# Ledger of designs, part 38: VH-VL binders against Imidazole glycerol phosphate synthase subunit HisH (hisH)

Target 1, 225 residues: Imidazole glycerol phosphate synthase subunit HisH (hisH), of Colwellia psychrerythraea (q47xb5)
Amino acid sequence: MTSAKNVIVDTGCANLSSVKFAVERLGFEVTITDDITIIQQAEKVIFPGVGSAKHAMKNIKAKNLEAALQGLTQPVLGFCLGMQLMTESSTEGKKSSTEGNNDDNTSHIVPCLNLIPTNVEPLKAQGNRLPHMGWNTLTQVSNHPIFKGISEGDYFYFVHSFAAPISEYTIASCEYGSTFSAAIAKDNFIGCQFHPERSSALGSKIIQNFLELDSTELNQELVNL
Key: E = the ipSAE of ESMFold2; O = the ipSAE of OpenDDE; V2 = 0.75 times the mean of E and O plus 0.25 times the DockQ between their complexes.

## First folded at step 16 (VH-VL; framework fv_ofatumumab)

Design g5 (from f4 with heavy chain T107V; at its last look DockQ between E and O 0.38; V2 from the best seeds 0.00; counts 0 for: pae E 3.0 > 2)
Fold by OpenDDE, look of step 16:
Structure g5 (fold): chain C 225 residues (1-225), chain A 122 residues (1-122), chain B 107 residues (1-107)
Amino acid sequence: as target 1 above (225 residues)
Amino acid sequence: EVQLVESGGGLVQPGRSLRLSCAASGFTFDDYAMHWVRQAPGKGLEWVSTISDNSGYIGYADSVKGRFTISRDNAKKSLYLQMNSLRAEDTALYYCAKGPYDWVFEVYFDYWGQGTTVTVSS
Amino acid sequence: EIVLTQSPATLSLSPGERATLSCRASQSIYSYLAWYQQKPGQAPRLLIYDASNRATGIPARFSGSGSGTDFTLTISSLEPEDFAVYYCQQYDNWPYTFGQGTRLEIK
């Protein structure tokens, strides 16, 4: 199989078409695949995801993608759950709802890919409705290359009930009852909690910045939040 | 093979209550959001309710909000719909449906049961 | 809510012919559109998701296209078993909504 310049990883837990469309609208070619060789040989890798970390990790393992993803050296951009899967673990649990009978309120820790040394936790919404859904602003934005042309106060589209806390790996933040990481990065791995593919022109700009990213730029000293 | 089997339908008078059940098999039940969709006789499809454990989302159509309650028992691989204060317009075939993952956003219905009929008539 | 309008209401064709069904959204829904087939007395069956992806087990003669507001389901060569009602459904925003359906009948 011929090498693809840009790849979207098919974990079985993602809306792949929307991501593909977002990339193609920018004039870039992209291949959706779960083929390890193609992923490894790609110049850029987009790692989208939705749903539970538990389910996604099961699929990743079933597809034998875990080691391959962990070994990637080219730039990787995670979307939403994709970002969360890059962390050490995600604490998932059933939230009490007034409308339904959720008998099992127990939380469990899901081991993830351990690419970025942080953990995903339930979002502390402080009374706000969960999931966090819709447009929200970035409160702080670092000088990371993916944020070229992006400023504090810019709106992006969020859909999540879990979040990475502020850490040394945070490259953008957002507020929803509490402050959380809108984006995190370590080495060649970058994750956005928001959905660039749904975030209008600014989301497209993030994708474009990533696809045009020089790998050497990721090795530069960045100012973290 | 994915199977969804609805039960609990019947004939009831307006104002009465009914509880629907859906027995799931052939997949890991707790990995997926579950839904109810109904179809009035000779009419189209209408989303009724959704439950997602991971996201914590529970949703209802405006037409049933405050009257219907969706719930699930993952141990029993069962989905439920408690329907109170039933109205004539609630008359429909009620389908249990499976989502592609356990999440609230961007979810379609990849598998459907055969449905259970609810008739509300005086 | 997002309104989906399907056209035509009824399509009369013969086996072997090409069928083209349309679904229009009242606003952009990106590619968050699914198509379902419902035969008489049966539950809906997922045909297409994300506007253009065939569901598992769906024959190649079924294809979906479109983005934004205009979507199309195409059946390249109709088989006798394809005569049914077809629904589109958006999952861009809650509440999720369905089109009113297109009835594909045998001429």
Scores: ipSAE 0.556, ipTM 0.843, lowest interface PAE 1.5, mean pLDDT 92
Fold by ESMFold2, look of step 16:
Structure g5 (fold): chain C 225 residues (1-225), chain A 122 residues (1-122), chain B 107 residues (1-107)
Amino acid sequence: as target 1 above (225 residues)
Amino acid sequence: EVQLVESGGGLVQPGRSLRLSCAASGFTFDDYAMHWVRQAPGKGLEWVSTISDNSGYIGYADSVKGRFTISRDNAKKSLYLQMNSLRAEDTALYYCAKGPYDWVFEVYFDYWGQGTTVTVSS
Amino acid sequence: EIVLTQSPATLSLSPGERATLSCRASQSIYSYLAWYQQKPGQAPRLLIYDASNRATGIPARFSGSGSGTDFTLTISSLEPEDFAVYYCQQYDNWPYTFGQGTRLEIK
């Protein structure tokens, strides 16, 4: 029997090992790789990331992964920065002084993978300490399949200073001074601002729900593309 | 090649301040988190402080929190440690260190400077 | 904070022998464990990261293994330049912590 291959994209980020361990604890096999062919042939793709959007996008381009990631049609789940990289842009990076059309005294804009039509901005913490670091609850939870067994009020682990605002792509929300997208999705691309790999049993449930998307849901995604 | 050069160490009395500097070259400084690690005479290594590429994430050891301030100047490719209210137990060789990522969590230190000595004594 | 305990504190061996150094964490750190070598008067040098990956330029005689709480650095055949102090470091969570060191010395 041929087992479905699960892949963690090697973006060169710090959290690869904990993500792999989290998948393996659930009884799934998973491969960390930056080989485009292996990524494209996988049934499930996990897209991790921590750090700045500028550095992550530079690494993705250096590995020639940008077009390959944009062309994926199978389910993709992003963790933390991985979610943010799915958006159109982020203010998390420094821009070159030669970037004339995006110069601003108060912000720096980094183009991202442009998979989900929203953007990442500084979290409006309203006097709360940044970074937002620790356990917090989901305040709105959609019926998206990754949220099977997940309810409003469930705790997940967050560490971030930037967030996507609430939009039509929001599938879960969280409050930390203001309300932001705890998760976003469009088509086959799904992203969580929290860290499923460090969110205990509920984080594991998110990963399991993603890995267990059945052939009907996969077929719907392929047909819709 | 990656090069980290610390300066600013010296002999100071308890309660005084010092500012350490680290000049970086041979890599894109503003793509990486930077760190301070110290080693007391004849002792092991102690993490002191960490700062992300854009200074958005900063961490301190409990022993220095509230007294030390890490900062960086990406235009000058320089890392700093402002050390206030110095104590005898702060006496150590202070290393500037680079991590492999722009992130301050889940990092090891792939390049180290040679250190600058701080001695806190009456 | 996560405590790393290295054993033995001192290991006396001859060139050509195999060295085995242990590092035990007070809680699981997954594979977030690095090993460093420090010679007298020098800065630490990264040997191993992610428990088992050799850093650039590190000779093949150095290898790391383990996960969770128990980790091992092995030097398969000691060279004269390998006699130094070795530190393990966890990077699972702040504060980052180091073991107290193992001094590898000539028997």
Scores: ipSAE 0.424, ipTM 0.761, lowest interface PAE 3.0, mean pLDDT 88
ESMFold2 (binder alone), look of step 16: mean pLDDT 94; pTM 0.953

Design g6 (from f4 with heavy chain Y108W; at its last look DockQ between E and O 0.42; V2 from the best seeds 0.00; counts 0 for: pae E 4.5 > 2)
Fold by ESMFold2, look of step 16:
Structure g6 (fold): chain C 225 residues (1-225), chain A 122 residues (1-122), chain B 107 residues (1-107)
Amino acid sequence: as target 1 above (225 residues)
Amino acid sequence: EVQLVESGGGLVQPGRSLRLSCAASGFTFDDYAMHWVRQAPGKGLEWVSTISDNSGYIGYADSVKGRFTISRDNAKKSLYLQMNSLRAEDTALYYCAKGPYDWVFETWFDYWGQGTTVTVSS
Amino acid sequence: EIVLTQSPATLSLSPGERATLSCRASQSIYSYLAWYQQKPGQAPRLLIYDASNRATGIPARFSGSGSGTDFTLTISSLEPEDFAVYYCQQYDNWPYTFGQGTRLEIK
């Protein structure tokens, strides 16, 4: 195989090894790095994440990665928290239990990378247990290139208590008490709420579709949506 | 230097309650998941409970569900374990442990306290 | 629940010898395995995470290998401070579980 420069952004999260292994067993080479130059020169960028948006954004800023990530023009795929960080903001920041000054101090909004104009809110589970954890199906799957060989009703692995609502940026949906965005995309930025690295053969198909993506195909898809 | 100091252990009769505390220093406490792990005298290690950095994700071992409550106060850099309806089987050295990230899934325990002893007897 | 079985239960060796400790999982845990050292009266200390990565400050004589169900901790040349109990821990899924331990003692 001709070398393609594939990068996993090192945000310090625990699932980097799982993502690297998932890429390598497909036969691709990948480098985990926080070096801005290497990230910017890569042909494909994977942006994984688990945990809270507050902690992840703090790490991204401490590593001076925020502007570099916002300026990427090559295809970028985010997993779980990585998708959520592509949005404008998240309400998953920790709420204070301290006495307020007569204003509600229980609300907390974490600014994210502001790449896709939507927001992350608590998942409206409608009596279902949180977190949403386990295998669930995709609904309303679009013709976005990462979904080649993926259909409505296919199972993927989810673990999250927050979600992006349905919007014009939604490219796949899922139901868990309410309908939420299983995947979102804008321009070169693509995000999945599920964990492709833990979703068996179909998750591997998502990763493979992304790694084989031609940038001209992505631009054509965005124009036709 | 990461430091975790447990306290609140003691001798207690079955059915009674104890509250364990863990004071943390040497790291940004509110960026990390925290855990309780116990070790019965002369026995191995048993995971007890896990809490994420913002308390949004909490897990318990089946043996303690419904009886134990994990919590944290990030302003005080403190982790807690409220232990109700104690049983003889809960007798152990209780360790406070730090995870490497703010995540409670797929994680290990990179720093441990020295533990506080809980004895449930008579 | 994922059961971890360590072998041998006790390993008697002399300083300078090579130690090989085994941990077997009841189902695949991929590479989600950590190793800990515990000396009497002390808390456990992390040695290895993700099956093969040394934790910060752990000497190069400690190495881990394996994936799936079979894992090995190797100490290439034993030092006097290495005689302790060793535990493996899986973190593929809740509940997190530990092996029963291998006691490495001086012959």
Scores: ipSAE 0.223, ipTM 0.687, lowest interface PAE 4.5, mean pLDDT 88
Fold by OpenDDE, look of step 16:
Structure g6 (fold): chain C 225 residues (1-225), chain A 122 residues (1-122), chain B 107 residues (1-107)
Amino acid sequence: as target 1 above (225 residues)
Amino acid sequence: EVQLVESGGGLVQPGRSLRLSCAASGFTFDDYAMHWVRQAPGKGLEWVSTISDNSGYIGYADSVKGRFTISRDNAKKSLYLQMNSLRAEDTALYYCAKGPYDWVFETWFDYWGQGTTVTVSS
Amino acid sequence: EIVLTQSPATLSLSPGERATLSCRASQSIYSYLAWYQQKPGQAPRLLIYDASNRATGIPARFSGSGSGTDFTLTISSLEPEDFAVYYCQQYDNWPYTFGQGTRLEIK
């Protein structure tokens, strides 16, 4: 099997095509796979996800990807749920809805990959409608290489009801009732809460920055938010 | 094998209410968004409603908003559609459909039930 | 809402022939398009998602292509069981919408 330069991880819980299309539109080749060897040998790894952390983690375990993902040393970029899965855990549960007549308000803590020492919690929307959907601005942006050409006030596309709080690992922030991490990073692991693949030219720029990222740049001292 | 079985359809007069049910099997019900799609006699398909548990998203078509309520019971692996203030134009075969994820965007309908018929007529 | 227009309304072909069905969106929907097959008296069946991915169990003779506003479903060699109504559906934005359908009938 020939090594793929760029890989999108197939967890079984992601719209893989949308991510692939975004990468290919930029002129990069990418392979979608759940093959551990191919993932491990990739120069860059994109880790997308949608849906629940519970479901995704189940799939990851079923595919025997957990240890492999945790052991990756090349740059990894998580999208939305992919970012959340990089954390220690995600607290999930049904949100109160006046229209749904669903009385199941139970929350569950889902252990995740524990790549970045933070936790995902329900977004404190402070009366705003959940999920957070649509375009919103980054309120703070660090000097992380992934954000080259990206500025505070730039718009990205969000779809989420859960978020990582501000922490030492935050490399960009956003506000929706409260301030949350729009992106987090630790070592070779980077996560974006927003959807770069749906974020127009700026989203494409994020993807491009990542795919063109020199691994040595991740070892440099970065100024966090 | 994924199975969706709708029930609760029938003949009702305008202004009346009806509750549809969908019994799901063959998959982990609570891991997926669920949908209602309807098809009027001899017509095309129309999305009616969507529910996603994890995101908390609930959506309705404008044509049914304020009148219909989607809900689910994960313990019973069941999806429901409470239809109030029914109109003649609500006459259709109502399908229960499964999404590929518990997600609110970029989802299609990967499995469908056989549908239950709702007829609203005076 | 995004309007999907399918063409032709009716397509009459014989088994073994190639079928080409079109779906046009009123605005760009990227590749967020699905195709469904509905046989008489049956529920819709997913054929293609994300414009070009075959769903599980779908024969290789079915293929989808396109992006942006113009999409195509192709059946390379029609089988008797392929004569049905075909719908496209966009899932770029709510409300999700369907095309009006193309009826593929036997000549």
Scores: ipSAE 0.460, ipTM 0.813, lowest interface PAE 1.7, mean pLDDT 92
ESMFold2 (binder alone), look of step 16: mean pLDDT 94; pTM 0.952

Design g7 (from f4 with heavy chain G59S; at its last look DockQ between E and O 0.34; V2 from the best seeds 0.00; counts 0 for: pae E 4.1 > 2)
Fold by ESMFold2, look of step 16:
Structure g7 (fold): chain C 225 residues (1-225), chain A 122 residues (1-122), chain B 107 residues (1-107)
Amino acid sequence: as target 1 above (225 residues)
Amino acid sequence: EVQLVESGGGLVQPGRSLRLSCAASGFTFDDYAMHWVRQAPGKGLEWVSTISDNSGYISYADSVKGRFTISRDNAKKSLYLQMNSLRAEDTALYYCAKGPYDWVFETYFDYWGQGTTVTVSS
Amino acid sequence: EIVLTQSPATLSLSPGERATLSCRASQSIYSYLAWYQQKPGQAPRLLIYDASNRATGIPARFSGSGSGTDFTLTISSLEPEDFAVYYCQQYDNWPYTFGQGTRLEIK
C-alpha cells in the first residue's frame, strides 16, 4: 500500500538500476516495483527493457502485469525494448535484412502489449552491421512534449537489431541503412528506441521532459510527425 | 538443475591453438547470454569473452582480442572458445558461465561450470 | 578499464562473528556490482547482484549494500562454510572486471 509518484516497472531486465539513477540524478524520487496497485496509482510510469521480446513478455505474464500495463491511463515511457513491447507484435525470430533470410512461419512472432498499433520488424540495415550499436542522430523530430529542447541532428545511444517502421505513430525518426521510428507514441504511451538513460545530457532531457509532463500536454493535437 | 560442463583443455606449447567446449543443460540455452571467465593458478578471476543468445553481440577482453573467438551452437546447446596463438599468460582454469538474461551489457554470471585447465608452456 | 579494489586482503574471524568486506570502484558503476564466493577447488558462486539483491538459494546472513564507488558485503553471523575467497565484479561497462579478492579465514 505504498504510494509512489514515479515508478519503474520491475520486468526483471538488466537496466533497472541505470534508469533509477538517471531519474534520481534529475532530482526525482522513483520506485522500482512489480506491485500492480502501486503501478496503477503512480503519476508517471517508466517501462524499461533490454533483451528479447520473448523473454520480457514471458516475465510480464508470469508477474500478472499484462492487463495492468494495458490499462494504464497515466503517462508511460518505454526505453528500447520497452518501446517495442508497446507494439502489437515483434518478429524478432526473423533474421535481419543484412542476411536477407525472411521466414513467413508465424511461430517467430511474439505478441506484445498491443498499446500502439504498429509492429516491430528486423531493422533493414542494408549492408550495415547489426546490431545498430552506438551514437546516432534523430533525422526528424516532432513537436511531442518529450522533445522540448531536442532537435534533428541530436545524438542518442542505440543498441538494437529490430525496429518499428515509420507510421502515423512515429514522433522521431533515425536512419541506419533504412529509416525507422526512433520514438513512437499513442495517447499516454510513449516509447523511445534509443536509451535515454545512456544518452548523456540529451537523454536526461528526455527523461526530465517526461517526468514534467502535465496530463493536458498529451491531449495536444500535432504531437506526431 | 543448471549444468555447464567444459572440455578441451590441455597442455600446449606457446603459439599453438586449443578449442574449448561447454555443454549446457537444465535451462533454455537459446534464451541466455554465455561467457568465458578464467583464473590463473593461485590468482583472481578474469573475464575473457561474452556472447549474446543469438550471437549478435560479442565482446572480448583486450588481452585476448584477435586471438580468441567465442561462438555458440544453440541447436547443440554448446558454447565454444577457439584460442589461437596461445601464450604463457593464457595458462588458467577456464570457466563457462551463464548470464541471467539474453543481454550482454550490464551482466553478471549466475551459474558457472567446474572449468577446464589450459596450460601453456615449453 | 574499471578497477575494483577489495579490502582487506585477508580477514581472520571466528564462526558467529560478523564479517564486513569492502569493494571500491575506480569510477561510478552505479549498482552494477556482483559478489561471488569461491571455496578451494570449486567454481565461484554468485551471492549478490545489483549491489544488494541476494541470489537464489543464498542464505539471509549474506547482504550487500552500496552504490556508486563504495560497496560492502556483510555476513551477519559466520558459519564454518563461509570461510572462502570473496570477489566483487562490476558490469557497468566492458571489459567486465573483478576485484583481487578478500580471503576470509578462520581465526
Scores: ipSAE 0.214, ipTM 0.662, lowest interface PAE 4.1, mean pLDDT 88
Fold by OpenDDE, look of step 16:
Structure g7 (fold): chain C 225 residues (1-225), chain A 122 residues (1-122), chain B 107 residues (1-107)
Amino acid sequence: as target 1 above (225 residues)
Amino acid sequence: EVQLVESGGGLVQPGRSLRLSCAASGFTFDDYAMHWVRQAPGKGLEWVSTISDNSGYISYADSVKGRFTISRDNAKKSLYLQMNSLRAEDTALYYCAKGPYDWVFETYFDYWGQGTTVTVSS
Amino acid sequence: EIVLTQSPATLSLSPGERATLSCRASQSIYSYLAWYQQKPGQAPRLLIYDASNRATGIPARFSGSGSGTDFTLTISSLEPEDFAVYYCQQYDNWPYTFGQGTRLEIK
């Protein structure tokens, strides 16, 4: 099996085509796979996800991807739920919404991949409608290489009800009722809460920056938010 | 095998209420968003409502907003549609549909029930 | 709302022929398009998702293509069981909407 330069991880919980198309539009080749060997041998790994952390983690485990993902040393970029899965855990559950007739307000903690030592929690929307859906601006942007050509005030597309709080791993922030991590990074693992594949030219720039990223750049001292 | 079985349809007069049910089997119910889609006689398909599990997100078509209420019981693996203030234009075959994920955006319908017929007529 | 326009309204072909169905969106929907098949008296069946991915169990003769605003469903060689109504559906934005359908009938 020929090693793929760029890989999109198929967890079974992702809109894979949209991500693939976004990568290919930039002129890069990419392979979608759940093959551990191919993933491990890839130069770059994109880790997208949609849905619940619970479901995604089940699939990841069923596919025997957990240890493989945790052991990756090449650059990995998580999208939305993919980012969240990189954290220690995600607290999931329904918030009492005026529109929800479901009285099940139970929350539970879902253990995730534990690649970045932070936790995902329900987004504190402070009265704003959930999910956070649509275009929003980055309020702070670090000098992380993935954000080359990206500035504060730039718009990206968000769809989420949960978020990582501001932490030492935050490399970009956004506000929606409260301030949350629009992106986080630790070592070779990078996550974006927004959807680069839906974020027009700037989203494409993020993807491009990642795919062109020199692995040595990730070892450099970065100024976090 | 994924199975969705709708029930609760019938003939009702305008202004009346009806409650539809959908019994799901063959998959982990709480891992997926669920939907109602309807089809008027001889017409196309119209999305009616969506409900997620994890986020609790609920959405309605404008045509039914304020009148219909979608809900789910994960323990019973059941989806419901409470329809109030029914109108003639609500006459349709109502399908229960499964989404591919518990995702509130970018959702298609990967499995459908056979539907239950709702007829609103004076 | 995003309007999907399917063409032609009716397509009359014979078994073994190639069928090409079009779906046009009023605005770009990226690749967030699905195709469904509905046979008389049956529920819709998912054929294609994300514009070009065949759903589980769908024969290889079905293929989807396109992005942005213009999408195509192709049936390379029609089988007798393929004569049905076909719908496209966008899931780029709420409300999710369907095309009006193309009826594929036997000539």
Scores: ipSAE 0.504, ipTM 0.832, lowest interface PAE 1.9, mean pLDDT 92
ESMFold2 (binder alone), look of step 16: mean pLDDT 93; pTM 0.947

